VHH binders against Spectrin beta chain, non-erythrocytic 5 (SPTBN5). Designs and how they scored, part 1

Every score and structure here is a prediction.

Target 1, 109 residues: Spectrin beta chain, non-erythrocytic 5 (SPTBN5), of Homo sapiens (Human) (q9nrc6r3533to3641)
Amino acid sequence: TPTMEGSLEFKQHLLPGGRQPSSSSWDSCRGNLQGSSLSLFLDERMAAEKVASIALLDLTGARCERLRGRHGRKHTFSLRLTSGAEILFAAPSEEQAESWWRALGSTAA
Unless a header shows other numbers, all headers, positions and changes below count from the first letter of the chain; Kabat numbers aren't used for antibody chains.
F, E and O are the ipSAE of ESMFold2-Fast, ESMFold2 and OpenDDE, as the mean of both directions, binder to target and target to binder. V2 is 0.75 times the mean of E and O plus 0.25 times the DockQ between their complexes.
[cut] marks letters that were taken out.
The coordinates of atoms that the task and the answers printed are left out; those that the model quotes come from them. Centres of patches stay.

## First folded at step 4 (VHH)

Design C2Y (from H11a with T54Y; framework vhh_8h5u_2)
Fold by ESMFold2-Fast, scan of step 4:
Structure C2Y (fold): chain B 109 residues (1-109), chain A 122 residues (1-122)
Amino acid sequence: as target 1 above (109 residues)
Amino acid sequence: EVQVVESGGGLVQPGGSLRLSCAASGFTFSNYDYAMGWYRQAPGNQHERVAIIYSGGSTNYPDSVKGRFTISRDNAKNTGYLQMNSLKSEDTAVYYCATRVDYTFSGIWDYWGQGTQVTVSS
């Protein structure tokens, strides 16, 4: 069962149904992967208490792809949900991006 | 059909106030576990989160607006608000409303408005 936690930047690239958001920005968060769920927290205290997440993503059938520094950030990867939503992530290092990609990929399969 | 429409933008002097509205249709706040956020795009394409209100009523603000901006909601009117006080030239931007209505999360935000212009200048 995958379990991973760490600091990330994120940006919603596509909305459910593959629609374009009106605005998109890179924002900082704490990611918490537990089994088939990825929680994103904007506040470090809320992340520690697992309260007030900005998103609780269902990873069933999701796809994760390494982007290798596209979209204005280094160490990037994308997460595409079965809803058609796509979220871009940037990890603090190449090694952490690889770890996230592997953990997320094993959850989806 | 779900629609999200911003209003209340305009031209104000530094130190002034504006209240933005985010009217939602096609769902009601009382029927869904929702969240709402305000984002802005400044001149030069700088994008920034401004405020978030979570379904439980908790709020989140970046330091740049904390103490000056207040996000709120009126479930009876199916409308969210951003009260902006002590406006600065740096607050000049197009302001966007985003909503999340998916009970089992299929993304971060589900719907966005088209934006409303706020200009702070003398």
Scores: ipSAE 0.544, ipTM 0.764, lowest interface PAE 1.8, mean pLDDT 83

Design C6D (from H11a with S58D; framework vhh_8h5u_2)
Fold by ESMFold2-Fast, scan of step 4:
Formats: C-alpha cells, structure tokens, sequence
Structure C6D (fold): chain B 109 residues (1-109), chain A 122 residues (1-122)
C-alpha cells in the first residue's frame, strides 16, 4: 500500500461533476498519501499534527496524468477523481513529480 | 440549487475594518467535512488564499493577513465570515468564498461565490 509525503502546490481545475470553478489559484500544501487517501495540509507543522487539512481526497478509481509543465507550473501532474473533480499539482522537481505520479497511479489502480 | 453568496464588501479608508459574510444555502447539514475558505484577486496580482477554516474549527492564514484578518463560521446559520481589520491599500481585491459540503471526499471545494469587491482608498 503506497505512502508518500511532500511539499506540493495545488490548484483545483474542475469541481465535482466536471463544473468549472468561478476562481482558482495555485496554493502551497503538504501532501500525505496513505493507501487510497490523499490528505492536503496547509503547512508542514499542521501535517504532523493533522490540525488544518484543506482536503482529504478519495483516490478510489482516480486517474493521475503527467502534464510536463503545462498550466503555468513546472513538474506538474493532474489527479482526476471519480466525482469529476480535477486537481493539478506541481512538485518541487521532476523526480518528485514522477514519484508522486507513480505512487498515485499505483494507489488509484 | 446549492449556492454561496458573499456580502459586506465596499469602500473603506486605510486603517478601517470590514466584515465579509458568506451565506451557503441548499446544502446538506449532515456534512462532517464542511470547510470554507476566502480567496482574493486584485488587478495585476495572482489569486491568493486569504483564510481557511476546517469543519473542526482549525484556521490558517498567510503572513500577509495574519493578525489582521479573522475567519469564523456560524454553523447554525450556514454562514462564514471574514473580519478584516487594519486594512491597507494592498488589500484591495475581489474576495471570493469557497465551500466544501461534500462528505464523500470528492474534491477540495464544491462551490464558489461570485465575489465581493473590497476597495481600500481614501
């Protein structure tokens, strides 16, 4: 069962049902992958204490795709949930983006 | 059917205060994952997060507003608030409310308001 943790930027590209948000922005977080769940925390301290999570994402049936620097950030990948929501992520490096893509793809499968 | 509506924006002088409201309607009340956030967009600036409050009451702010802005909610009224004190010209922006009411963990935000203008100038 995959586990992974690290600093990410994220942006919600699509809302549940495939609807477009009226506004969205790139924001910083700490991602924590545990099995089929991805938790996003607003900073590293809060991730350790689980105090201020921004989201808990169910990865069952999700799809992860490498974006190769599209959408205004480098080292990007997308996560599409069965709800139709799509979240874009940017990792600090190409290697970390590849690690996230593999871990998320393995979990979602 | 489900909507979020911002109110309370306006023109205020530097050093002044405003309280923004975010009223959510048509959503489920049995949501243990309810959360809300405030975002802003100014001409020439990037969109940025201003404040988050989680279903458990935990809050988070960027350094630019920490100590000046306070996010809160009234779950009985399904309404969130952003209290803005010691306003600066740099706080001039359209302020957006985002909410999550989906207890199935289906995304980060489910609904966005259309924004309310805050202008800080003399």
Amino acid sequence: as target 1 above (109 residues)
Amino acid sequence: EVQVVESGGGLVQPGGSLRLSCAASGFTFSNYDYAMGWYRQAPGNQHERVAIITSGGDTNYPDSVKGRFTISRDNAKNTGYLQMNSLKSEDTAVYYCATRVDYTFSGIWDYWGQGTQVTVSS
Scores: ipSAE 0.193, ipTM 0.549, lowest interface PAE 4.2, mean pLDDT 78

Design C6E (from H11a with T54S S58E; framework vhh_8h5u_2)
Fold by ESMFold2-Fast, scan of step 4:
Structure C6E (fold): chain B 109 residues (1-109), chain A 122 residues (1-122)
Amino acid sequence: as target 1 above (109 residues)
Amino acid sequence: EVQVVESGGGLVQPGGSLRLSCAASGFTFSNYDYAMGWYRQAPGNQHERVAIISSGGETNYPDSVKGRFTISRDNAKNTGYLQMNSLKSEDTAVYYCATRVDYTFSGIWDYWGQGTQVTVSS
């Protein structure tokens, strides 16, 4: 069972149903992958408490794609949920982006 | 249809206060608290997070507004709020409300409003 944690930046690119959000911004978070769930916390304190996540994403049927530094960030990958929502992530390094891509791809299948 | 509508924007002098409202309609929500965020787009097309309240009631603010802005919600009214105090000219922006109302975690946010203009000027 894949397990992964780390600092990320994220941006919701598409809402459920594939709709465009009215505003978009990159934000910092700590990602925590456990089983088929990805939790996003806005800071280390929230991650430690495991109570105040901004999102707890169900990865069942999700798709993860490596990106080429589009959307204003390097070391990027996208996560597309079965709802049609799409979230963009930026990792601190190419190696970490690769690790996230592998872990998320394994979890979704 | 599901509709999310901001209100309460306007023109205010530096040091003034405004209370923005974010009303959601056209759906039946759960008995659980919903998450809500406020975002703004300043002149020059910059976007940033202003405030977030989690389903558990935890709040988060960037340093630029911490101590001046307060986010809250009233689930019985399907309405969220942003209380803005000690306003500065740098707070001038279109303010957007984002909500996750069904608690299904099908994304980070489910719905966005169209925005409300806040202008801080003497």
Scores: ipSAE 0.443, ipTM 0.719, lowest interface PAE 2.3, mean pLDDT 81

Design F60K (from H11a with N60K; framework vhh_8h5u_2)
Fold by ESMFold2-Fast, scan of step 4:
Structure F60K (fold): chain B 109 residues (1-109), chain A 122 residues (1-122)
Amino acid sequence: as target 1 above (109 residues)
Amino acid sequence: EVQVVESGGGLVQPGGSLRLSCAASGFTFSNYDYAMGWYRQAPGNQHERVAIITSGGSTKYPDSVKGRFTISRDNAKNTGYLQMNSLKSEDTAVYYCATRVDYTFSGIWDYWGQGTQVTVSS
């Protein structure tokens, strides 16, 4: 049951059902992984209080993949949910991206 | 079933104001388990978030619009708004509304609108 928290950038790549969004952009957030749930908060303060989140992602059956190449950010990974939604994430460093990838992979199984 | 439609865009002078509307159908803003955001895309610029309101009512703005833009919602009208004051030429962009229905598929943004053009010039 890994746990992890940290600053991330994220971008909605696919909507539920595998639909393409008409627009998407990179946003900053504070990610908090507990059990099989990944919560995205507006900032570190809100994450600490756990009172307002941008999203709560159910990781049951999800797939996490390290990305190499573009997408406009370095240190990226993707998270594909069973709904068909796909979110791209960028971590502040390569080491942090690897840590997120491992933690999310363990939790999704 | 669930969709959002933007309106209220147009041409305005620098220093002017516009109010954008985001009309939701297929769900209601009276449900407290949702979030809504406004994004913009200008030619030559990447997409950026200009406002977000969480299910708890907390709001966040980037420094570029802080103090000038206000995000709000009217549950009785099932409509979200972006009030844009003291507009600058740099605010010229297509503005998009994005919404999440918390109980559907567990995504960040479930639905995006088609966009509405805002042009700030003389």
Scores: ipSAE 0.029, ipTM 0.408, lowest interface PAE 6.2, mean pLDDT 77

Design F60Y (from H11a with N60Y; framework vhh_8h5u_2)
Fold by ESMFold2-Fast, scan of step 4:
Structure F60Y (fold): chain B 109 residues (1-109), chain A 122 residues (1-122)
Amino acid sequence: as target 1 above (109 residues)
Amino acid sequence: EVQVVESGGGLVQPGGSLRLSCAASGFTFSNYDYAMGWYRQAPGNQHERVAIITSGGSTYYPDSVKGRFTISRDNAKNTGYLQMNSLKSEDTAVYYCATRVDYTFSGIWDYWGQGTQVTVSS
């Protein structure tokens, strides 16, 4: 069962159905990967209660890609869900981005 | 078509108050609570989260607005609110509403509004 936890920044690039959000910005969170589920928490308090996560993402059939170029952040990767939603993530380091990409790819593929 | 529409923005003096509304239409909440967030973007600045209310009713605010802003919702009307008190010039921004109507998320937010302008100046 894949498992990974850590600090991330995220930005919702596409809404479910592949639509463009009218506003989008980078926000901080703590990611918690358990099997095929990725939970995002805004802070330590929210993480402690877990039921108050900002997102619970189903990774079944999802695609994860490492990103290169200008996306407003370094060490970025994208996660596209079967719903058509796409979230961009930034990890604290290149090594952590690689670890997230590998872990998310293994659970989604 | 599913829509989220903000209203209630305007010009106000420092120390004044405004109440923003976020009306969701084109879907039913299936008689359960929904999550909602308010975000803002000032000219030349990055976007900032200002308030979140979860489906369970928990509320979250950054220190910059804590004690001055209050988020609430009326699920029967599919409408959320942001009550803004003791407004400062630094609160000048376009305010955006985001909503999520599902416990199991296919994304972070399902719907975003187009924004409403709030200007705090003398």
Scores: ipSAE 0.216, ipTM 0.545, lowest interface PAE 4.1, mean pLDDT 79

Design M10F (from H11a with G107F; framework vhh_8h5u_2)
Fold by ESMFold2-Fast, scan of step 4:
Structure M10F (fold): chain B 109 residues (1-109), chain A 122 residues (1-122)
Amino acid sequence: as target 1 above (109 residues)
Amino acid sequence: EVQVVESGGGLVQPGGSLRLSCAASGFTFSNYDYAMGWYRQAPGNQHERVAIITSGGSTNYPDSVKGRFTISRDNAKNTGYLQMNSLKSEDTAVYYCATRVDYTFSFIWDYWGQGTQVTVSS
């Protein structure tokens, strides 16, 4: 059962259904991966209290890809859900980005 | 049709207070695992998060407004609020309400209001 937790930056690229958000910017969060679910919390207090996250992502059929080039951040990867939602993430280091990519896997949406 | 409509914006002097309201229609807060937030955009800037509240009642604020702004909700009125105290000229922006209505696992925001202007000036 995959498990992983850590600090991330994230950016909403596409909303469910492939809808474009009215505006998107990088924001900080804490990610918590348990099995096929990824929870995003705005800070460590929310994560520790096990309260409803700002996002709870079903990873069934999701695609995770390491990103290269210009995205405004280093050590980036993308996560595209079967819903059409797409989130960009930035990890604190290249090693952590690779660890997230491996843990999340890459499966066609 | 799900939508949210902001109200309560206006002109205030520095140090003043305003309470913004976000009225939801097309769903009822008590029936859903939802979240709501407030964002603002000043001229020339991208959207900035100012407050989030989850269905469980947990709240989060960036340092720029922490201690001055309070987000809350009233499920019986199907309305969310942003209480803004000790306002500064830097708080001048259009304020937007965002909501997520979900019995499914989805990302953060599904619906946005059209905004309400807050101007802090002498």
Scores: ipSAE 0.080, ipTM 0.413, lowest interface PAE 5.1, mean pLDDT 77

Design M10H (from H11a with G107H; framework vhh_8h5u_2)
Fold by ESMFold2-Fast, scan of step 4:
Structure M10H (fold): chain B 109 residues (1-109), chain A 122 residues (1-122)
Amino acid sequence: as target 1 above (109 residues)
Amino acid sequence: EVQVVESGGGLVQPGGSLRLSCAASGFTFSNYDYAMGWYRQAPGNQHERVAIITSGGSTNYPDSVKGRFTISRDNAKNTGYLQMNSLKSEDTAVYYCATRVDYTFSHIWDYWGQGTQVTVSS
């Protein structure tokens, strides 16, 4: 069962069905991967205090892809859910981006 | 059908206050484990998160508004709020409400409002 935790930036790129949101921006979070669930917390305090996550993403059937600067951030990858929703992530380093990509079960493309 | 409607924006002088509302329809908060956020975008600026409240009542604010802005909710009215005090010209922006109203694990936010303009000037 994969596990991983770390600081990320994220941006909601597409809504379910591939629709574009009326507003989107890069934001900071703490990601916590447990098996097929990715929990996003707004900051270290929320993650440490075991408060409810701001998002709990079901990764069943999801696709993770390395983006390499397509969206103006370094060390980026995308997560596309079966609903058609797409979230962009930026990790603090290339090594961390690779670790997230591998842990989330992605292709080499 | 679920929708969110923002209100309370307007023109205010520096040092003034405004209360923004995010009214939800098509569901009842008591039947959902919801989270809500406020975001803003000024002309020429990037979007930024202003405030988040989780279903459990935990709140989060960036340093730029911490101590001046307060996010809250009223489940009986199906409405979330952003109380903005000690407003500065730098707070001028379009403010957007975002909400998650169910436990479907397919996206971060379910619904976004159309935005409400806040202008801080004399």
Scores: ipSAE 0.044, ipTM 0.402, lowest interface PAE 6.0, mean pLDDT 76

Design M10L (from H11a with G107L; framework vhh_8h5u_2)
Fold by ESMFold2-Fast, scan of step 4:
Structure M10L (fold): chain B 109 residues (1-109), chain A 122 residues (1-122)
Amino acid sequence: as target 1 above (109 residues)
Amino acid sequence: EVQVVESGGGLVQPGGSLRLSCAASGFTFSNYDYAMGWYRQAPGNQHERVAIITSGGSTNYPDSVKGRFTISRDNAKNTGYLQMNSLKSEDTAVYYCATRVDYTFSLIWDYWGQGTQVTVSS
């Protein structure tokens, strides 16, 4: 069962059903992966206290892909949920992006 | 149909105050474990988070507005607010309201408003 935690930037790329949002922007968060669930928190203090999760993502059937220098951020990957929603993430480093991609990929089975 | 509509923008002098409103229709805040945020886009295409509030009342602000801006909600009116005090010229932007209606949707933000212009100049 994969686990991972760290600082990320994120952006909502597609809404459920594959619809484009009318506006989207990059925002900062702390990601916390536990098995098949990815929780996004506003900052490290909130993540430790579990006070303010801004998203709880069900990774069952999700697809994770590394992105190559698109969308105005480095070290990026995408997460597409079975609902058709797609979220873009940027990690602080290439190594961390690879770690996230591998951990998230293993939960899709 | 779910809609989110902003209001309250305008022209103010530096040091002034404005209160923005975010009226939601097609769902009610009291029925969902939701989140609401305010974002702004300034000249130069810089998108920036301004404030977030959760259904439980937790709030978060970036350093650029902390102490000057306050996000709140009124569940009975199905409306969120952004109180902006001590406004500076660098606060000039189009302000957008975003909502997440239901945790079970596995979404970050479900709905975005059309934006309201805030201009701070003398």
Scores: ipSAE 0.014, ipTM 0.271, lowest interface PAE 7.1, mean pLDDT 75

Design M10M (from H11a with G107M; framework vhh_8h5u_2)
Fold by ESMFold2-Fast, scan of step 4:
Structure M10M (fold): chain B 109 residues (1-109), chain A 122 residues (1-122)
Amino acid sequence: as target 1 above (109 residues)
Amino acid sequence: EVQVVESGGGLVQPGGSLRLSCAASGFTFSNYDYAMGWYRQAPGNQHERVAIITSGGSTNYPDSVKGRFTISRDNAKNTGYLQMNSLKSEDTAVYYCATRVDYTFSMIWDYWGQGTQVTVSS
């Protein structure tokens, strides 16, 4: 069962169907990957309690790509869902971005 | 057809109050995965999260606004509010709302508003 957790920044890049949102911004969260589900929590307390996530993403058929640094963020990767929605993530380090990319790739298969 | 419309921005003196609203037209009612957030961006600053309310009613605020700002939601209307008290000059920004009104679990936010200007100045 793939598992991973850690601090991330995230940004909604594409809406379902590949449409661009009218506005988008970077925000902070704690990501928690278990199996085919990625939960995004607002802070460490919510992550520890596993109570209310800001998002629960179904990773079935999802694709994860490493993006390198873009637009003032380093260590970035993207997650594209089967709906065509795309979320960008920034990890605190290159090693953590690599770990997320590997874990998310394993889950999608 | 669903649109997000913000209102309530304006000019206010330091120490004053404003109430912002965020309404979605063409409502899709969902008890399953509704959440709403407020973000702001000021010249020279990065985009900043101001407040979030989750489907379960949990709220989250950064230290910069905690105790001064209150987020609330009218679930029947899929409408959110941001009550801003004790406003400071550094609260001057364009305020945006983001909302999720569908149970799809495939995206963080369905809709973003176009922004409303808040200016705190003498």
Scores: ipSAE 0.027, ipTM 0.380, lowest interface PAE 6.4, mean pLDDT 75

Design M10S (from H11a with G107S; framework vhh_8h5u_2)
Fold by ESMFold2-Fast, scan of step 4:
Structure M10S (fold): chain B 109 residues (1-109), chain A 122 residues (1-122)
Amino acid sequence: as target 1 above (109 residues)
Amino acid sequence: EVQVVESGGGLVQPGGSLRLSCAASGFTFSNYDYAMGWYRQAPGNQHERVAIITSGGSTNYPDSVKGRFTISRDNAKNTGYLQMNSLKSEDTAVYYCATRVDYTFSSIWDYWGQGTQVTVSS
């Protein structure tokens, strides 16, 4: 059962159906991976209390790719969901990005 | 950046009324179907959903507030509202607004505000 938690930045890159969003920017969050679900929260305290979230992502059939500093941030990776939605993530370090990519790859297939 | 900001909280007597507002920014309702919801967290309790309104205007409430609270939205102003009537001491909580893309298959993301305090006290 894969688990991982840490600080991330995220950005909505593509909407379901592969459409471009009209506006998109990088936002800070805390990611929490449990099994096949990735939860994004505003901060660590709110994540622990489960009172606030930014997103709950179903990773079934998703694909995770290393971007290695593309899209205006370093240490980046992407999640492409079966809906055609794509979310970009930036980790605090190369090692953290590698850890996320491996953990997400084991759950997304 | 996607952001929601709550306002309208305050101190009221039991039986009183308050109207909360949720101002959203960083996205436009006209190009996307967004659902809006209200949640609350009271001291010693888990958070709970109070009301949801879909992009099409359908609403849902738990039994604890049904008939007393009304959720609504103004898409032209990117604003959601919660009208709270017949307030009880049990309604005392920090109230949070959330915005979610209203797709038939899955939620993309929820963005939560910082909350607004509602206190119902004699």
Scores: ipSAE 0.007, ipTM 0.164, lowest interface PAE 10.0, mean pLDDT 74

Design M10T (from H11a with G107T; framework vhh_8h5u_2)
Fold by ESMFold2-Fast, scan of step 4:
Structure M10T (fold): chain B 109 residues (1-109), chain A 122 residues (1-122)
Amino acid sequence: as target 1 above (109 residues)
Amino acid sequence: EVQVVESGGGLVQPGGSLRLSCAASGFTFSNYDYAMGWYRQAPGNQHERVAIITSGGSTNYPDSVKGRFTISRDNAKNTGYLQMNSLKSEDTAVYYCATRVDYTFSTIWDYWGQGTQVTVSS
């Protein structure tokens, strides 16, 4: 069973190796945290059937931090993977952002 | 090394069609768990997702373009496409290609193109 599920917005902040993307934008997804993996789906129907995920992220050694700076969204947190990639997430509420931060931090390290 | 190059942007009349290309080099789609997305940004607006195709071939579109735009890939040519039909003035934007070429579960997108301008005007 998933440890955490919910609607999120995401933005690719850093590419693997810490490289800057030539463009970045916020997009909508449904997050599904199960074991040490975070799956991102484009909508709830895709998430239920576990098809067409936009990403399957390995959380081993990842770091999750709450964000309080400016990133164009409220209730935000960052996920930095061992590859050097960094993804920003926005949750629907502060309480949900806190729940994601705790769940991801517990899973990664 | 891996290189991603966009092409196909330009000026088109309302109701016309355009095909954008996202050409990749330094890898082959048959050897990688390839996924591709198209995003656009018009002046004064936020970026928005236009189309996504997953490694398995599943596609997704927002309602604003569903039925008019089609995302596809040609593995033999290492190229992804966005076929844009029945173009409207509100489709005017810079279009960006985003790609994932590894299957190490290490990111959402590995590469973003530099953008190609699409202008729909009489």
Scores: ipSAE 0.314, ipTM 0.637, lowest interface PAE 2.8, mean pLDDT 80

Design M10Y (from H11a with G107Y; framework vhh_8h5u_2)
Fold by ESMFold2-Fast, scan of step 4:
Structure M10Y (fold): chain B 109 residues (1-109), chain A 122 residues (1-122)
Amino acid sequence: as target 1 above (109 residues)
Amino acid sequence: EVQVVESGGGLVQPGGSLRLSCAASGFTFSNYDYAMGWYRQAPGNQHERVAIITSGGSTNYPDSVKGRFTISRDNAKNTGYLQMNSLKSEDTAVYYCATRVDYTFSYIWDYWGQGTQVTVSS
């Protein structure tokens, strides 16, 4: 089963139903991919304990696109869920961004 | 697995005191924006919030317990507390500890304990 964990920055771009959030900013998180679920944790300690997540994202039918530094960050990719929610991510390196894109792309619709 | 476990309940006479503890496991209080609260439910009544404390240390109490109950936390011990003084028969209820986490997505988690019985009677 796919597994991946790492530091990311993220930004909520669209809410479920395709609605625009009233405010949006880049924040740091720890991402943890297990099968078809992506959990975002506030920090590494939270991720290690796997108990309180900022978000739990169902990747079934999701789409992941490489953005390559668009939206004010380097090494960026987007994740669009079937709910219409869209989250932008920035990885620490190009290699890590590609690894995330490949792993998350397994759920592409 | 996230777990919060209450202790310190019991039978006490009117005017007495009890200290409830809420030991958290599976998460760390200091790692996120949160609110920790104590809630109670007496037979025939809905749940009533009796105290909250935020990650920034702000506290809030309903008039029914203000001045008698004090909520606190020890982040190093990952434990929350409710100090209950000047107990009244009306305080008889099952007391629950709950933790709520809010973040950028408006993603909310509520973690509830099993409850501990407090009985105030002579």
Scores: ipSAE 0.007, ipTM 0.121, lowest interface PAE 9.4, mean pLDDT 73

Design M11M (from H11a with I108M; framework vhh_8h5u_2)
Fold by ESMFold2-Fast, scan of step 4:
Structure M11M (fold): chain B 109 residues (1-109), chain A 122 residues (1-122)
Amino acid sequence: as target 1 above (109 residues)
Amino acid sequence: EVQVVESGGGLVQPGGSLRLSCAASGFTFSNYDYAMGWYRQAPGNQHERVAIITSGGSTNYPDSVKGRFTISRDNAKNTGYLQMNSLKSEDTAVYYCATRVDYTFSGMWDYWGQGTQVTVSS
């Protein structure tokens, strides 16, 4: 089962059903991929202690695209879920963005 | 139909206080994976997270508001709150409430409010 963890920035781009959010902004998180679930935590401490996730994303049927430098951040990729929700992510480096894209692509199929 | 509605915004002088409310309808805060957050956006400033509270009661604040703002919820009233004290001109923004009520949610937040204006000016 795929596993991956790391620091990310994220932005809610579309809500479930493909609706536009009334507000969206980039925020920091710690991502934790376990199989077909992606958990987002507020910071490294919360991720390590598994105290509280700010999102638990079901990746079944999801699609991941590399966006590179789009949407005001470098090293970006998008995750579109079967609900129609879309989240944008920015990784700290191109290598990490590519690793996330590959890992998420393998779980989403 | 599910919705969240903010209220409590207004004009206040520096050093003053305001309490924002986020009233939820069409669902309850009894969800085990419930989370609520407050976000703000002002012209010329970056969008930013202001506060988050989780179903377990854990809270998180950025340094810009830590010690001045307090997030809370009242499950019986199905309402979340942001208590803002020692307000500064830099706190002037439209404040948005966001909630997540589904464990298998397909993003960080399920529902966003329309926003409420907070202006801190003498």
Scores: ipSAE 0.013, ipTM 0.262, lowest interface PAE 7.6, mean pLDDT 76

Design M12F (from H11a with W109F; framework vhh_8h5u_2)
Fold by ESMFold2-Fast, scan of step 4:
Structure M12F (fold): chain B 109 residues (1-109), chain A 122 residues (1-122)
Amino acid sequence: as target 1 above (109 residues)
Amino acid sequence: EVQVVESGGGLVQPGGSLRLSCAASGFTFSNYDYAMGWYRQAPGNQHERVAIITSGGSTNYPDSVKGRFTISRDNAKNTGYLQMNSLKSEDTAVYYCATRVDYTFSGIFDYWGQGTQVTVSS
């Protein structure tokens, strides 16, 4: 089962159906990938205490794309769900962004 | 149809308090797996998270407001709140309410309000 966890920044780019959100900003989170699910927590405390995540993303059929020099952050990738929702992520380093892209790609059959 | 509307902003003196309200329409908090948050933007700055509350009642705050601000919700009134105490001039910003009503696990926040201005000055 694919697993990965780490600190990320995220921004909601598209809502389900490809609709534009009325406002969107970058925020920090901790991502936790288990199989075909990506859970986002606001900090390590929430993740460690197993409190409700701020998002639980179903990765079945999802598309993950590395982004190059756009959207105001470095080391970025996008995750587009089958619902049409799209979330942008920024990893702390290029190596971590590559690892996330690879891990997320392996779950998105 | 589905909207959140902020209210309670205004002019307040340093050290004062304000309570912002986020009234939801077109849905109810008790009927959805939700997360609700408050964000702010001061002139010249990017948006920043101020507070988040999950459907389970867990809360999170950045260090800049921790201990001074409290996020809450009243499901019976279909309203979220941000209680702001010990206000400082640097809290001056437009405050936005955002909510997730997508319980199919397909997004983070679906609906954002238009914002309410908070000005802290004497």
Scores: ipSAE 0.052, ipTM 0.403, lowest interface PAE 5.8, mean pLDDT 77

